# VH-VL binders against RNA-binding protein 12B-A (Rbm12b1), part 5

Target 1, 77 residues: RNA-binding protein 12B-A (Rbm12b1), of Mus musculus (Mouse) (q80yr9r283to359)
Amino acid sequence: FYVHLKNLSLNTNKRDLRNLFRDTDLTNDQIKFVYKDERRTRYAFVMFKNQKDYNTALGLHKTVLQYRPVLIDPVSR

## First folded at step 1 (VH-VL)

Design tb_g10 (framework fv_telazorlimab)
Fold by ESMFold2-Fast, scan of step 1:
Parts: sequence; C-alpha cells; structure tokens
Structure tb_g10 (fold): chain C 77 residues (1-77), chain A 124 residues (1-124), chain B 106 residues (1-106)
Amino acid sequence: as target 1 above (77 residues)
Amino acid sequence: QVTLKESGPALVKPTQTLTLTCSFSGFSLSTYGMGVGWIRQPPGKALEWIAHIDWDDDKYYNTALKTRLTISKDTSKNQVVLTMTNMDPVDTATYYCARGYEDLWSGEYGMDVWGQGTLVTVSS
Amino acid sequence: EIVLTQSPATLSLSPGERATLSCRASSSVSYMHWYQQKPGQAPRPWIYDASNRATGIPARFSGSGSGTDYTLTISSLEPEDFAVYYCQQYSSYPLTFGQGTKVEIK
C-alpha cells in the first residue's frame, strides 16, 4: 500500500512523518523523500504494510505539519 | 488501460510553427513519477527524443532543438502540447508521444506506452 | 549527452540462427531499454532495464549488460523477429537512442 505525500516543508524529516503517522507501524525504511536534480522536493513516498495503516494515513489528509497542510494521495501506477 | 494518441496537421509549410497534441487516458500527470515525452523519426532514420514534461511541470528539451521547442500540459484535460517553430523539410517525420515514468521507490525509469504516431510532412 | 552506438548496423541471418546485438554508451548508463520496430509501426517496448522482458515478449529474447556495454540476444530467430532494434538510455537528459540494428532475412 502506497501513498504520495505532497506540500511537505523542505525541513520535514523521517521522525516528523513517523510522528504524523504515529497510529501506524511506520519505520524509516518505509519512507522515501523525492529528490529532483539532487534537490529536496516537497514530495515523499510512504509504504504501509497493511490496509488499516493505509486507511489511517489517508484520513490524515490536510493535517498541518510545520505550517503546511500535508496532501496525502493514494498511489496508482 | 493506458492509451496515448497524437493529433495535429499532416502538412506544414516551411517556416510555419507545428503544434501537436498528445491526448491520453488511464493515468494522470498529477501522479508522482508520471510524464509524457515526444519522440520523432524521419522516414528511414533513427528515433530522436524531442522533449519531456513531468508530473511536477519540469520540462526537458533536446539540446539541438531547444530554441524551437515549447512543451506544456493541461492536467485537467489529460493533454500535452508540443510546439516547434520554423519548420523545415528536414523536420518531416512521424511524431510519437509516450508515457514516461520515474519511480524512486522501485528504482525504475523508462517509457512504457507509446502512441501510434502521426506523420508530419513539411513541404511547400 | 550520452551517445549510444549500436553494432552491427545490419545483421543478415536465417531463421533458426542466433542474433547478438550490441549497444555501447559513451558514459555509464543505469537504465537501458530496447525497442523492436517493424516497418510502418510504432516502436514497441521490448526489454526494459537491461534484462527484463516486457509483457508478451518470447523467452528467446534476452538482455544483459551494465555500465557502458549492453547486449540483446535472440537465441533462435523466428520469421517475426526480423525488425529494427533500438537501444535507449533513461539515465540522464537529454534522453538518447542508438541508431538501430536491422535484423534482416538472408
């Protein structure tokens, strides 16, 4: 199960995301920040191991983190 | 089902501007990692990459053609538009659009679905 | 820009023979893809990321290589395999294609 995080502060780290998703069993290896031309972007990719955690994450859409609402979109590729 | 289809004029006169539209379905250019590229092939010649636009509106151009090219997207219409100025007979080619993907999680980068192509002939 | 050189330009072979097609890059490439193109048709993705067959591609096709040297092999040519094969790198912009290898019937 994957979600795409958008509109992240450029200072957001993995601890911040684990805290946002504290009601899930999220570990650092499930989080990947997106870089473009070696520059940090406002995007991250997060993998959840089960449907419950995935649904919990989607319910946090637009939660404010570091003065920015975090946009949480399901990933379909 | 992912599909892409090119549309535009079949005939262009020298010095005119070519405008081609790629209409697609089955994916969105608002999705992380998705993009659309343009490739052309003159009759009997090799494939030449022209331009690419991605989910984040970053634009990339063939270095030799850069001054003549503009690529843009309309995410709500699922369309990508390429314009090429100052057309010359040597620009006669079949023009293709293709879906590009960049996946940081899986580590895969490529083009996986292509349109059928549209032949553009440049002559007086 | 990364230049891709394919060799040979033309392979003239009979059905049942083995074909080996080479693609060499001017700089190290991480994502090398192969396409098959028949006259009048769009290029079709054939092998992706050096060695993975696209869906529906027969097992007689195999890809290998890394860095600057890549190979496409057809273990035993069938009549439908006579086509032009292009390699393409997706490691850096501008994206580039090789000039193609034409596999033609003798």
Scores: ipSAE 0.012, ipTM 0.658, lowest interface PAE 8.9, mean pLDDT 87

Design tb_g4 (framework fv_telazorlimab)
Fold by ESMFold2-Fast, scan of step 1:
Structure tb_g4 (fold): chain C 77 residues (1-77), chain A 123 residues (1-123), chain B 106 residues (1-106)
Amino acid sequence: as target 1 above (77 residues)
Amino acid sequence: QVTLKESGPALVKPTQTLTLTCSFSGFSLSTYGMGVGWIRQPPGKALEWIAHIDWDDDKYYNTALKTRLTISKDTSKNQVVLTMTNMDPVDTATYYCARDDYVWGSYEYFDYWGQGTLVTVSS
Amino acid sequence: EIVLTQSPATLSLSPGERATLSCRASSSVSYMHWYQQKPGQAPRPWIYDASNRATGIPARFSGSGSGTDYTLTISSLEPEDFAVYYCQQYSSYPLTFGQGTKVEIK
C-alpha cells in the first residue's frame, strides 16, 4: 500500500513523518523523499505494510506539519 | 473582494530584462496557505505556468525557463515581482498573476486572476 | 514534465447539444483543474479537483476522471458556454496546462 505525500516542508525529515504516522508501524526504509536535480521537492512516497495502517494514513489528509497541511493521495501498488 | 493587477512595460527589446509587478488586495501573503503564481499566454496559444511564490517564501520555477527567472514578494506592499532575463520575440505573451489558496480552495488552483498585461518583444 | 493532451482540439456544436471534453495525462495525476477562457479575457476557475464546480458555475457542467483520464461534460450548451477550456495538473512541478479545447458555434 503506497501513499503519495504532497506539500511537505523542505525541512521535513523521516522522523517528522514517523511522528505524523505514529499510530502506524512505519520505519525509515518505507519513506522515500522525491528529489529533482539533486534538490529536495515537497513530495514523498510512503509504503504501509497493511490495510489498517494505510487507512489510518489516509485519515490524516490535510494534517498540519510544520505549518503546512500535508496532502495524502492514495496510490494502489 | 480579492483583486490582482499586473503592471510593467508593454514593449521590451530582445536581450533586455522584463520586470513585472503583481499588486493585490483582499488577502495577504503572510497568511498561511496563500501563494501567487505567474502564467503567460502567447497570442492564440495555450497557457504556460512560469513561477510561483508561497507565504513562506518558497519559490518554484518552470524548468524550461528557470535560469532566466526570479520571483520575489514584498508582503508589506502586497506585491509579487517577476523578473525574466534575456527576452526574445518568442516571449511575447499576455502575462497573468493569479492567487492560490490551498487551505480554503484547492492545491495550485488559481481562483482569482489579474486582467493580464500584454508584453511585446520586438522593436 | 507531465504532458496534458486535450481532445478534440475543436468542438463545433449548437446550443442545446451535449459537449464532452477530454484531458489525458502522460502519467497518473491526482489533481486536475479546469479553466474557461473567452476571447480577450483572463481564464476563469471552473472545476477543481476533477469534479468540484467553482462558485457560481452552473450545474450543467460536470467533471470526472482519475489517474490519466479526465473529462469535462456540458450537458446542454448555452450561448455563454462557447469558449476555450483548459485542464491543469498539480501532481508535480512544473505545473502544466493542456493545449485547450475550443467549443465553438456550429
Scores: ipSAE 0.006, ipTM 0.644, lowest interface PAE 12.0, mean pLDDT 86

Design tb_g7 (framework fv_telazorlimab)
Fold by ESMFold2-Fast, scan of step 1:
Parts: structure tokens; C-alpha cells; sequence
Structure tb_g7 (fold): chain C 77 residues (1-77), chain A 119 residues (1-119), chain B 106 residues (1-106)
């Protein structure tokens, strides 16, 4: 299961995202920040290993992280 | 290389609906992270962000104007269309479209199109 | 919405002088961008994420700040630098711009 994160601070690191999703079993290798022209963007993909964690993550949509609401969109296959 | 150009009517009567088209080249709105926004500037005044659409068809609107605004894209034509209802003389402004390439700043701008609202 | 207040409204300076432009947000923001606009022209990207110069922007321009307080500095004004500078936050929607600081010849 994947979610697409939008509107992230460029200063957001993997520890920040593990703390946001602390009610899930999330490790660093499940988090992939998106780069364009070798530059960090405001996007990331996060993989969840089960439906429960995926649903928990979707429920956090618009949670404020570093003064920005994090937009959490489902990724369909 | 990247170009954007606004088109639409130069004169609109009060209560009418404005439709503006942004035509662009040098990038695609099918490209991950790409977006196009609309910004306006009344004569002699500051910039005001109006609306934004991204590659994923997500749409964002200025809260004060939201009920009057619709933004859409035609990826195959490289166009973004903004519609604004119930025009008023205070909506007289130069309207710009601009590209956001995923870094949350507008890195390429159109030349702007002046829309005057009067009877 | 986040309100951005720029000061001063107008800076009247001579070529060679240092210019310091302020942008203050009504609440903490994660980002502040700056644009330059000359009469009759579209705005141009100038500084992004508080301190990064856009491509081609001269080294005499620098940006700094965090939280609610941001500054654009021009170390030594050149004739082409006289323009209006706008700050813009992209911390949350709606996106907002300041009212601009006009840098004009004394």
C-alpha cells in the first residue's frame, strides 16, 4: 500500500515522517522523497505493509508538520 | 524554452463570467510534480494568488474567491483554464499564469493579460 | 490566512548602497520566496526557500530568515536592481504575497 505525500517542508526528514506515522510500523526504507534535477521536492511516497497502517496514515491527512498541512493521497495500482 | 501565455477577453461587464486560458510549451502537466497557478495584480497594487492545478488534477483555490472559481487542465493541449463568475469592477487586474515545477515557487510566468471590468 | 507585511513600503537609495528589505508573517511559516517586478513586466523568481538564489540572480542578493521574520539584502545596488520586491509564503494554502517594497533611486 502506498500513499503519496504532498506539501512537505523541504526540511522534513525521515524521522519527522516516522513520528507523524508513529501509530504504524514504519521504517526508513519505506519512505522515498522525490527529487527533480537533483533537488528535493515537496513530495514523498510512503509504503505501508498492511491495510490497517495504510488506513491510519490516510486518517492523518492535513496534519500540520513544520507549519504545513501534509496532504496524504492514496496511490491506486 | 518554457513559455506561458494568457488569453481571454480584455473587457468584461459586471456580473459576467470571465474565462482565461493559459497556453504553454516546454513542459507537460503529465510530468510528476508540475503545476500551473494563476496570480492577479490590480493596477498599482500587490500580487494575489487565485488558484492552482497540479499534474495530478488536484485543485487549490484562494479562500476568499473559492465560490467564484473553477480551474481545469487539458494536458493533451497544454492548456489550463480559469473561470471566475460574477465579475465586479474590483476584479480589474492583470492576470498571470505561472509554472510551479515542484519547488513551491513560480519559476516561469506568462506576460499577463489585462482584464478590465466596466459597463 | 497568513498575512505578510513588508517594510519599508519604499526604499529610496543610491547606486552602491546596501538595501535591506523585511517581510514579516502573521504566523510562523516554513518558506518564504521573493520575486522582483519591474514596471510593465511579469514578476521574476528571485530567491526561493528564504536563502537560495534563482538561476542567474547576482551574488549581491542574499536572503535569510526563519519563522515569522525574513530579510532580502542587496549588498551594493546596481541600476538594474531598482524594482518592486514581493515576498510570498508557500507554507499553507491559500498562498499569500506581501504588499511589496519599492526600491527606487534617491
Amino acid sequence: as target 1 above (77 residues)
Amino acid sequence: QVTLKESGPALVKPTQTLTLTCSFSGFSLSTYGMGVGWIRQPPGKALEWIAHIDWDDDKYYNTALKTRLTISKDTSKNQVVLTMTNMDPVDTATYYCARDSGWDYFDYWGQGTLVTVSS
Amino acid sequence: EIVLTQSPATLSLSPGERATLSCRASSSVSYMHWYQQKPGQAPRPWIYDASNRATGIPARFSGSGSGTDYTLTISSLEPEDFAVYYCQQYSSYPLTFGQGTKVEIK
Scores: ipSAE 0.015, ipTM 0.703, lowest interface PAE 6.6, mean pLDDT 87

Design tb_t2 (framework fv_telazorlimab)
Fold by ESMFold2-Fast, scan of step 1:
Structure tb_t2 (fold): chain C 77 residues (1-77), chain A 119 residues (1-119), chain B 106 residues (1-106)
Amino acid sequence: as target 1 above (77 residues)
Amino acid sequence: QVTLKESGPALVKPTQTLTLTCSFSGFSLSTYGMGVGWIRQPPGKALEWIAHIDWDDDKYYNTALKTRLTISKDTSKNQVVLTMTNMDPVDTATYYCAREGSGDYFDYWGQGTLVTVSS
Amino acid sequence: EIVLTQSPATLSLSPGERATLSCRASSSVSYMHWYQQKPGQAPRPWIYDASNRATGIPARFSGSGSGTDYTLTISSLEPEDFAVYYCQQYSSYPLTFGQGTKVEIK
């Protein structure tokens, strides 16, 4: 189970995302930030190991992180 | 379970084009977060990242080599192809393909294929 | 591009000794990984994202660091640990590797 994160602060790191998803069992290797032309983008992909964590993550859509609402889009099931 | 294997010519003449194929199993490049990169290592020297292709067909190239490089994928065949033009003896190296998993590191590597550039 | 400088270039030690390997980046990095390579073999993932051991890596290996300074520590060297270790950053393209630290037996 994957979600696509959009509108991230360019300063968001994996610790910030583990804190956002703290009610899930999330490790650093499940988080991938997207880069283009050697620059951090506002996109990331996050893998969840089970349906419960995936549903928990989707429920956090538009949570404010570093002054920006994080957009969480479902990707597959 | 995950395996990758490089294939291509062992000998290339200066000015020729090199084409290398990475064939893999145990994962798909249609899976979000997955990618395949190419890394080379000249004999006795350090590792050098060459190029990367993601599940979304996003392509990234080492800027020093960019004008010589093309990377493509065939998701249905589980293959990634790297092409490098205008080969030079300094391009002699073992070429590896490796999977970039969700953790943004190269978690599985092929055995490598030695490409010698010589007249 | 981000340049990674590993030190020392060669570390000559005996089994049972502690090894400390340094990797310094020319600018701040968010992701630092380590690979082990033995002669004639492909590199193997060893530590990812500064401090996480890859699958099957013994507990005697630990990674630490942030920003520009990263360390790989082997608490007590075993014979199979003598190898070259490379650091690699994943903060920006082009991805870059250090020049390697060779851990060799005295």
Scores: ipSAE 0.007, ipTM 0.656, lowest interface PAE 11.6, mean pLDDT 86

Design tb_t7 (framework fv_telazorlimab)
Fold by ESMFold2-Fast, scan of step 1:
Structure tb_t7 (fold): chain C 77 residues (1-77), chain A 120 residues (1-120), chain B 106 residues (1-106)
Amino acid sequence: as target 1 above (77 residues)
Amino acid sequence: QVTLKESGPALVKPTQTLTLTCSFSGFSLSTYGMGVGWIRQPPGKALEWIAHIDWDDDKYYNTALKTRLTISKDTSKNQVVLTMTNMDPVDTATYYCARDEGYYDAFDIWGQGTLVTVSS
Amino acid sequence: EIVLTQSPATLSLSPGERATLSCRASSSVSYMHWYQQKPGQAPRPWIYDASNRATGIPARFSGSGSGTDYTLTISSLEPEDFAVYYCQQYSSYPLTFGQGTKVEIK
């Protein structure tokens, strides 16, 4: 299960995302930040290993992280 | 090339509703990451952000003005419309619309602005 | 809301001099942008995300800073640089601008 994260602070690191999704079993290798021209963007993809964690993540849509609401979109793969 | 242009009345009476239209070309609000914001500037004063609408139709409003504001888009016409109710002389300002390009979330292209004077 | 305080309010300098403009946020921000505005004109994007010059902006302009403290520096003022400069944060809603620093000719 994949979600697409949008509107992230450029300072957001993998630990910040593990804390946001702390009710899931998220590990660093499940998190992929998106880069454009070798520069960090506000986008990331996160893989969840099971439906429960995926549903938990979708429920956190618009949670404020580092002063920005995190937009969490399902990815249909 | 990207252009934006504001249109609306130059004069508004106190208590009336202001309607401003931002017409643009060279991009679409169906494009992922794109948005349009409204910013105003009273004569001789600082810039104040008013409202924003994204490609997703998500809408954001200045907290102090929120009860007076509505923002909407017509993607097929390349237009964004802002309404502001109960106008007051302190709302006299030049009103700008500007594109929010998703990479930096900065207002990278601005319209020329339209002066709205509120007086009796 | 995040309040941005710019200092000084006015900077009176001669061409060739160095200008240093400050923007301080009431809480930590992740995105700070700078805009230049000349009388009768719309603001123009100048520096994105603390330090990235917008297209066409001369190398004499540089931005720096993180957290709550940000700086715009003009290494050697040219006549066309006299303007008002605004900082703006995009870390949280409502979006906010500073009050502006006017760089004027002495």
Scores: ipSAE 0.007, ipTM 0.654, lowest interface PAE 11.3, mean pLDDT 87

Design va_b5 (framework fv_vedolizumab)
Fold by ESMFold2-Fast, scan of step 1:
Structure va_b5 (fold): chain C 77 residues (1-77), chain A 124 residues (1-124), chain B 112 residues (1-112)
Amino acid sequence: as target 1 above (77 residues)
Amino acid sequence: QVQLVQSGAEVKKPGASVKVSCKGSGYTFTSYWMHWVRQAPGQRLEWIGEIDPSGGSTNYNQKFKGRVTLTVDISASTAYMELSSLRSEDTAVYYCARESYYGSGSYYDYFDYWGQGTLVTVSS
Amino acid sequence: DVVMTQSPLSLPVTPGEPASISCRSSQSLLHSSGYNYLSWYLQKPGQSPQLLIYLGSNRASGVPDRFSGSGSGTDFTLKISRVEAEDVGVYYCMQALQTPYTFGQGTKVEIK
């Protein structure tokens, strides 16, 4: 199960995302920030190991992180 | 309705500086990178640089050799391009353009909306 | 810098005829994400450029079905199935894989 995160602060780190998704079982290796031409973008992919955590993450859509609402979209299809 | 509205035409002498503005409306200004592109008469489009309005991070085309400065005024939803040490070769229409964003059904690294352009004429 | 080369540079077309424009890059625009960082723009006389195609093959909102983009890596094509009077202008491809972003020379489409 993957979700695509959008509109992230360029300063968002993996600890920030683990805290956002603290009600899920999430480790650093499940988080992949998207880089473009060696620069950080506002996008990341996050893998969840089970349906429950995936659904929990989708429910956090538009939660404000570092003054920006995080957009969370499904990637399964 | 997303709009980018630029300041009016400028006439400058060689060696002067010009500052062009680009006011965004109809969207969250800090959520989209703003780019600047110019077009000399009869020539191709040329990328000048980009700015992240949320943090002020910039990236410039090396061709402009420190002559360009991109800034934003978040409260006014306005981006600025300042080009110094003007030469006759800088005579061009200057455009601001918004980089696409997934949340609106768009995707990475293309320009979905453009300003109307600002003609800058550099002549003696 | 990535060099973008368009062909032809001038394309006179009879209304209703198809048109095809080529865009080649000096290096692959295919990113590890699976996307080709290539977009197409139309600049009508006296107007700003407008987006036609993004990420190689995706048509922008409001762009007629007669426009299509294809290709991958270094070789891309923009096709217009039936050219209309409102399609007159200069067409540009742009790469956004690497900074500086670079454009082709432009292809001027005119009605003959």
Scores: ipSAE 0.006, ipTM 0.659, lowest interface PAE 10.2, mean pLDDT 86

Design va_g4 (framework fv_vedolizumab)
Fold by ESMFold2-Fast, scan of step 1:
Structure va_g4 (fold): chain C 77 residues (1-77), chain A 122 residues (1-122), chain B 112 residues (1-112)
Amino acid sequence: as target 1 above (77 residues)
Amino acid sequence: QVQLVQSGAEVKKPGASVKVSCKGSGYTFTSYWMHWVRQAPGQRLEWIGEIDPSGGSTNYNQKFKGRVTLTVDISASTAYMELSSLRSEDTAVYYCARDDYVWGSYEYFDYWGQGTLVTVSS
Amino acid sequence: DVVMTQSPLSLPVTPGEPASISCRSSQSLLHSSGYNYLSWYLQKPGQSPQLLIYLGSNRASGVPDRFSGSGSGTDFTLKISRVEAEDVGVYYCMQALQTPYTFGQGTKVEIK
């Protein structure tokens, strides 16, 4: 199960995302920040190992993180 | 409400330098990258480079490296492009353009300045 | 550099008729994010370019729904379902997959 995160602060790190998704069993290796031409983008992909964590994550859509609402979109694997 | 307003036309001799300004208003200046693009008469648009107003980081098109310098004055919400060692081939309209990457990566130019004509002639 | 090629370069259109512009890239613009890093701009006579379509198919704010973008990878199309007088100008595609960002040659749309 993947979700595509959008509108992240350029300062968002993996610890911030683990805290956002603290009700899931999320580790650093499940989080992939998207870079383009060696530059950090506002995109990241997060893999959830089960349906429950995936549904929990989708429910956090538009949660404010570092003054920005995080957009959480479903993605096929 | 969002506006990019550029300085006026310039006429320069070969070998001179030109500095064009681009003043942003109606948005948080440091939240968007600023790009510079030129268009010579009858030619396609050509990307010159980009600057991050928050940190001052720059990336330049290799064609202009060594001759172009991009800077910003955050307090004035103004970006500058300085091009040195001017040649007749540098005669073009120069545009600043804002990079809207709010949803993701540096993807597209949502607002453009009105353009500044730089003429290089002897 | 990524080379962007547009066709046709000149497109006279009767008002109310559809118009279609092609843009081809020398390499795939589909990124691992799932997006095609291609945008379309309209430059009206004497004006700066204005954004029409971003990330291949998304209409920019304020752009009429008669404009649509499609395609993926190396082959992209901008369509205008019914051309109006205000649509005259030069249309450019741009790739933003990698620096230097590059533009097509432009397609001049004019009323017959």
Scores: ipSAE 0.073, ipTM 0.750, lowest interface PAE 5.0, mean pLDDT 89

Design va_g8 (framework fv_vedolizumab)
Fold by ESMFold2-Fast, scan of step 1:
Structure va_g8 (fold): chain C 77 residues (1-77), chain A 123 residues (1-123), chain B 112 residues (1-112)
Amino acid sequence: as target 1 above (77 residues)
Amino acid sequence: QVQLVQSGAEVKKPGASVKVSCKGSGYTFTSYWMHWVRQAPGQRLEWIGEIDPSGGSTNYNQKFKGRVTLTVDISASTAYMELSSLRSEDTAVYYCAREGDSSSWYEGYFDYWGQGTLVTVSS
Amino acid sequence: DVVMTQSPLSLPVTPGEPASISCRSSQSLLHSSGYNYLSWYLQKPGQSPQLLIYLGSNRASGVPDRFSGSGSGTDFTLKISRVEAEDVGVYYCMQALQTPYTFGQGTKVEIK
């Protein structure tokens, strides 16, 4: 189960995302920031191990993180 | 509706500075990087630099050798490009452009452009 | 800097004919994400550039189906299946894999 995060602060780190998704079982290796030209983008992929955590994450869409609403979209694989 | 509206044409003498504005509307201004691109008469488009409106981080094309400064006024949803030590070869239409798009999750393309500002540098 | 080369530079077309524009990069634009960081723009006379295709092959919102982008790595193509009078202008490819972002020389599409 994957979600694609958009509109992240360029200062957002994995600890910030684990705190955002604190009601899920999320570890650092499940989080991948997207880089373009060696530069951090405002995008990340997050893998959830089960449907419950995935649904919890989707429910957090538009939650404000570091003064920016985080956009959370489902990803088909 | 997303719009980028730029300030009007400028005529400058060599050695002067010019400051062009770009006002965004119809979207969350701090959520998208803003780029500046110019086009000299009959020439290709040329990338000048980029700014993150949320933090003010900038990245410039080294061709401008420290002559360009990009800034934003978040409260006014306005981006600015200041180019100093103007030369005749700086005569061009200057565009602001928003990075991102209406449907994609990845950056690296300009989905909306300002109408352009003609800057003429002549002695 | 990544060098972008377009061909042809001038493309006179009769309305209803297909048109094809080539764009080549001096290095691969394929990123580890699987995307090609290549976009296409149309600049109509007296107007700002407008986005046609992003990330190699994706049509921008509002762009007619007659436009398509293809290619990967270093060789890309923009196709117009049936050129209409409103399609006249200069077409540019741009790479955004690395800074500075760079554009091709432009291809002027004009009606014969």
Scores: ipSAE 0.007, ipTM 0.671, lowest interface PAE 10.4, mean pLDDT 87

Design va_t1 (framework fv_vedolizumab)
Fold by ESMFold2-Fast, scan of step 1:
Structure va_t1 (fold): chain C 77 residues (1-77), chain A 118 residues (1-118), chain B 112 residues (1-112)
Amino acid sequence: as target 1 above (77 residues)
Amino acid sequence: QVQLVQSGAEVKKPGASVKVSCKGSGYTFTSYWMHWVRQAPGQRLEWIGEIDPSGGSTNYNQKFKGRVTLTVDISASTAYMELSSLRSEDTAVYYCARDYGDYAFDIWGQGTLVTVSS
Amino acid sequence: DVVMTQSPLSLPVTPGEPASISCRSSQSLLHSSGYNYLSWYLQKPGQSPQLLIYLGSNRASGVPDRFSGSGSGTDFTLKISRVEAEDVGVYYCMQALQTPYTFGQGTKVEIK
C-alpha cells in the first residue's frame, strides 16, 4: 500500500514522518523522499505493509507538520 | 472549486515583453508548485518552467532561460510569467497549470493568447 | 531532452467503438520509486488540457472508467473502451521523469 505525501517542509526528515505516523509500524526503508534534478522536493512516497496502517495514514491528511498541512493521497503501484 | 484564472489576450511587437497572470482559488496556493506551458498554433505543448509559491524557487526550461521570469504574489494567490525579447515564434497560447505530485498537472488555467507581430 | 512519440497522429472512431493510442519515450520513465512518470491529457477543441491518467495507469478524479492507461518503461498505451462524442479532441502524453517535461505530438480523436 502506498501513499504520496505533498507539501512537506524541505527540512522534513524520516524521523519527523515516523513521528507523524507513530501509530503505524513504519521504518526508514518505507519512506522515499522525491528528488528531481538532484534537488529535494516537497514530496515523498510512503509504503505501508498492511491495510490498517494505510487507513490510519490516510486519516492524517491535512495534519500540520512544521507549519505546513501534509497532503496525503492514495496511489496504486 | 479549484480554479486557475489567467489574464486576457495580449498583442505585442517583436522585442517587447509580456507578463501573464494566473490567479488560484479554492485551494491553499502555497501547497502546490505552479507550471507554465505554451502551445503555438498547431504545435505540441511545450513546458516553460515551474515555481514553488511557498519559497519562490524556480526551475526553467533551458530554451527560455534568460528570457523568462516566474514570480508569485502570495497575498493575491497569483502567479506571473514574464517573457522578454519577444519573437514571432513566441506567438502561442500560454497556460498555467498546478503541479500534482511532481508527476502530472491536474488543474489548468484557461490559457492566454499572446500574439507577436509587427 | 526526453523525446515523446505518439501514434497514430489522427484517429477517426465510430461512436461506441474502442480507441487505442500509443506513446513511446526515448528513455525509460521508471522512477526510483517504482512508478512510471507518464501522464495523459485530453485537450477538447478550444479548451485547456485536462488530466486523464497519471503515473502510467492511475485515473484522475472524475475521469470515467472507460479510460485506462497501461505500459512501463518506454512503451505506454491509453485506451478508451467505448468512445463517446465528448471524448473528441487531441490526446497528449507527457513525461515528468526529468526536466524539461516533454509532451508527445498529440493524437487527434474524431468521430467518423
Scores: ipSAE 0.075, ipTM 0.797, lowest interface PAE 4.9, mean pLDDT 90

Design va_t6 (framework fv_vedolizumab)
Fold by ESMFold2-Fast, scan of step 1:
Structure va_t6 (fold): chain C 77 residues (1-77), chain A 118 residues (1-118), chain B 112 residues (1-112)
Amino acid sequence: as target 1 above (77 residues)
Amino acid sequence: QVQLVQSGAEVKKPGASVKVSCKGSGYTFTSYWMHWVRQAPGQRLEWIGEIDPSGGSTNYNQKFKGRVTLTVDISASTAYMELSSLRSEDTAVYYCAREGYDEAFDIWGQGTLVTVSS
Amino acid sequence: DVVMTQSPLSLPVTPGEPASISCRSSQSLLHSSGYNYLSWYLQKPGQSPQLLIYLGSNRASGVPDRFSGSGSGTDFTLKISRVEAEDVGVYYCMQALQTPYTFGQGTKVEIK
């Protein structure tokens, strides 16, 4: 299960995302920030190991993190 | 409506600099990266660089590094591209474009023709 | 830099017939996220480019369903199921896996 995060602050780190998704079992290995030529973008991908955590994450769409609403989109491979 | 409106055509001599503006409206200007792309007559599109309007972070195509500067004026919702040390090979239509989808440019300005000749 | 190569460069089409454009990259555009960072654009005569397809196969808002994108890795295809007069122009693929973003050389679609 993956979600695509958009509109992140460039200062958002993995601890911030674990706190946002604190009701899920999320580790650093499940979080992948998108980079352009070694520079941070406003995008990240987060993997969830089960349906419950995935649904919890989707329910947090537009939650404000560091003064920006985080856009959370479902992803299928 | 979401739109990008660019400044008008420019005619420059070799060695001069040009500054093109791109005004966004109908969306939150700081929420999307802005890109600059050019197209010489009859040629392919060529990516110049990108800027994050919220923080001013830039990435430039190495081909233009040292000659191009991308900036924004958040209060005016306007992005700028300045290209210096102009050569005849820089004659092209210059576009600004918003990255509205995942690494794709959904909204484009109308283009600004820059002609470099003596 | 990632080199993008399109074929054919010129594609005359009879209205109502299908059209197919190929785009190949010098390296895989498939990211570990599962996405192919490839988009397709149409530039109509005298106009700015317009987005058709993003992430390999997703149609942008307002794009007719006669347009579809497919492929993965290094080989991609844009298909038009039945070409209409307003579809004439130059089609470009673009990779966004790494900077600098690079475009194919373009495919000119025109009516026979």
Scores: ipSAE 0.007, ipTM 0.663, lowest interface PAE 11.7, mean pLDDT 87

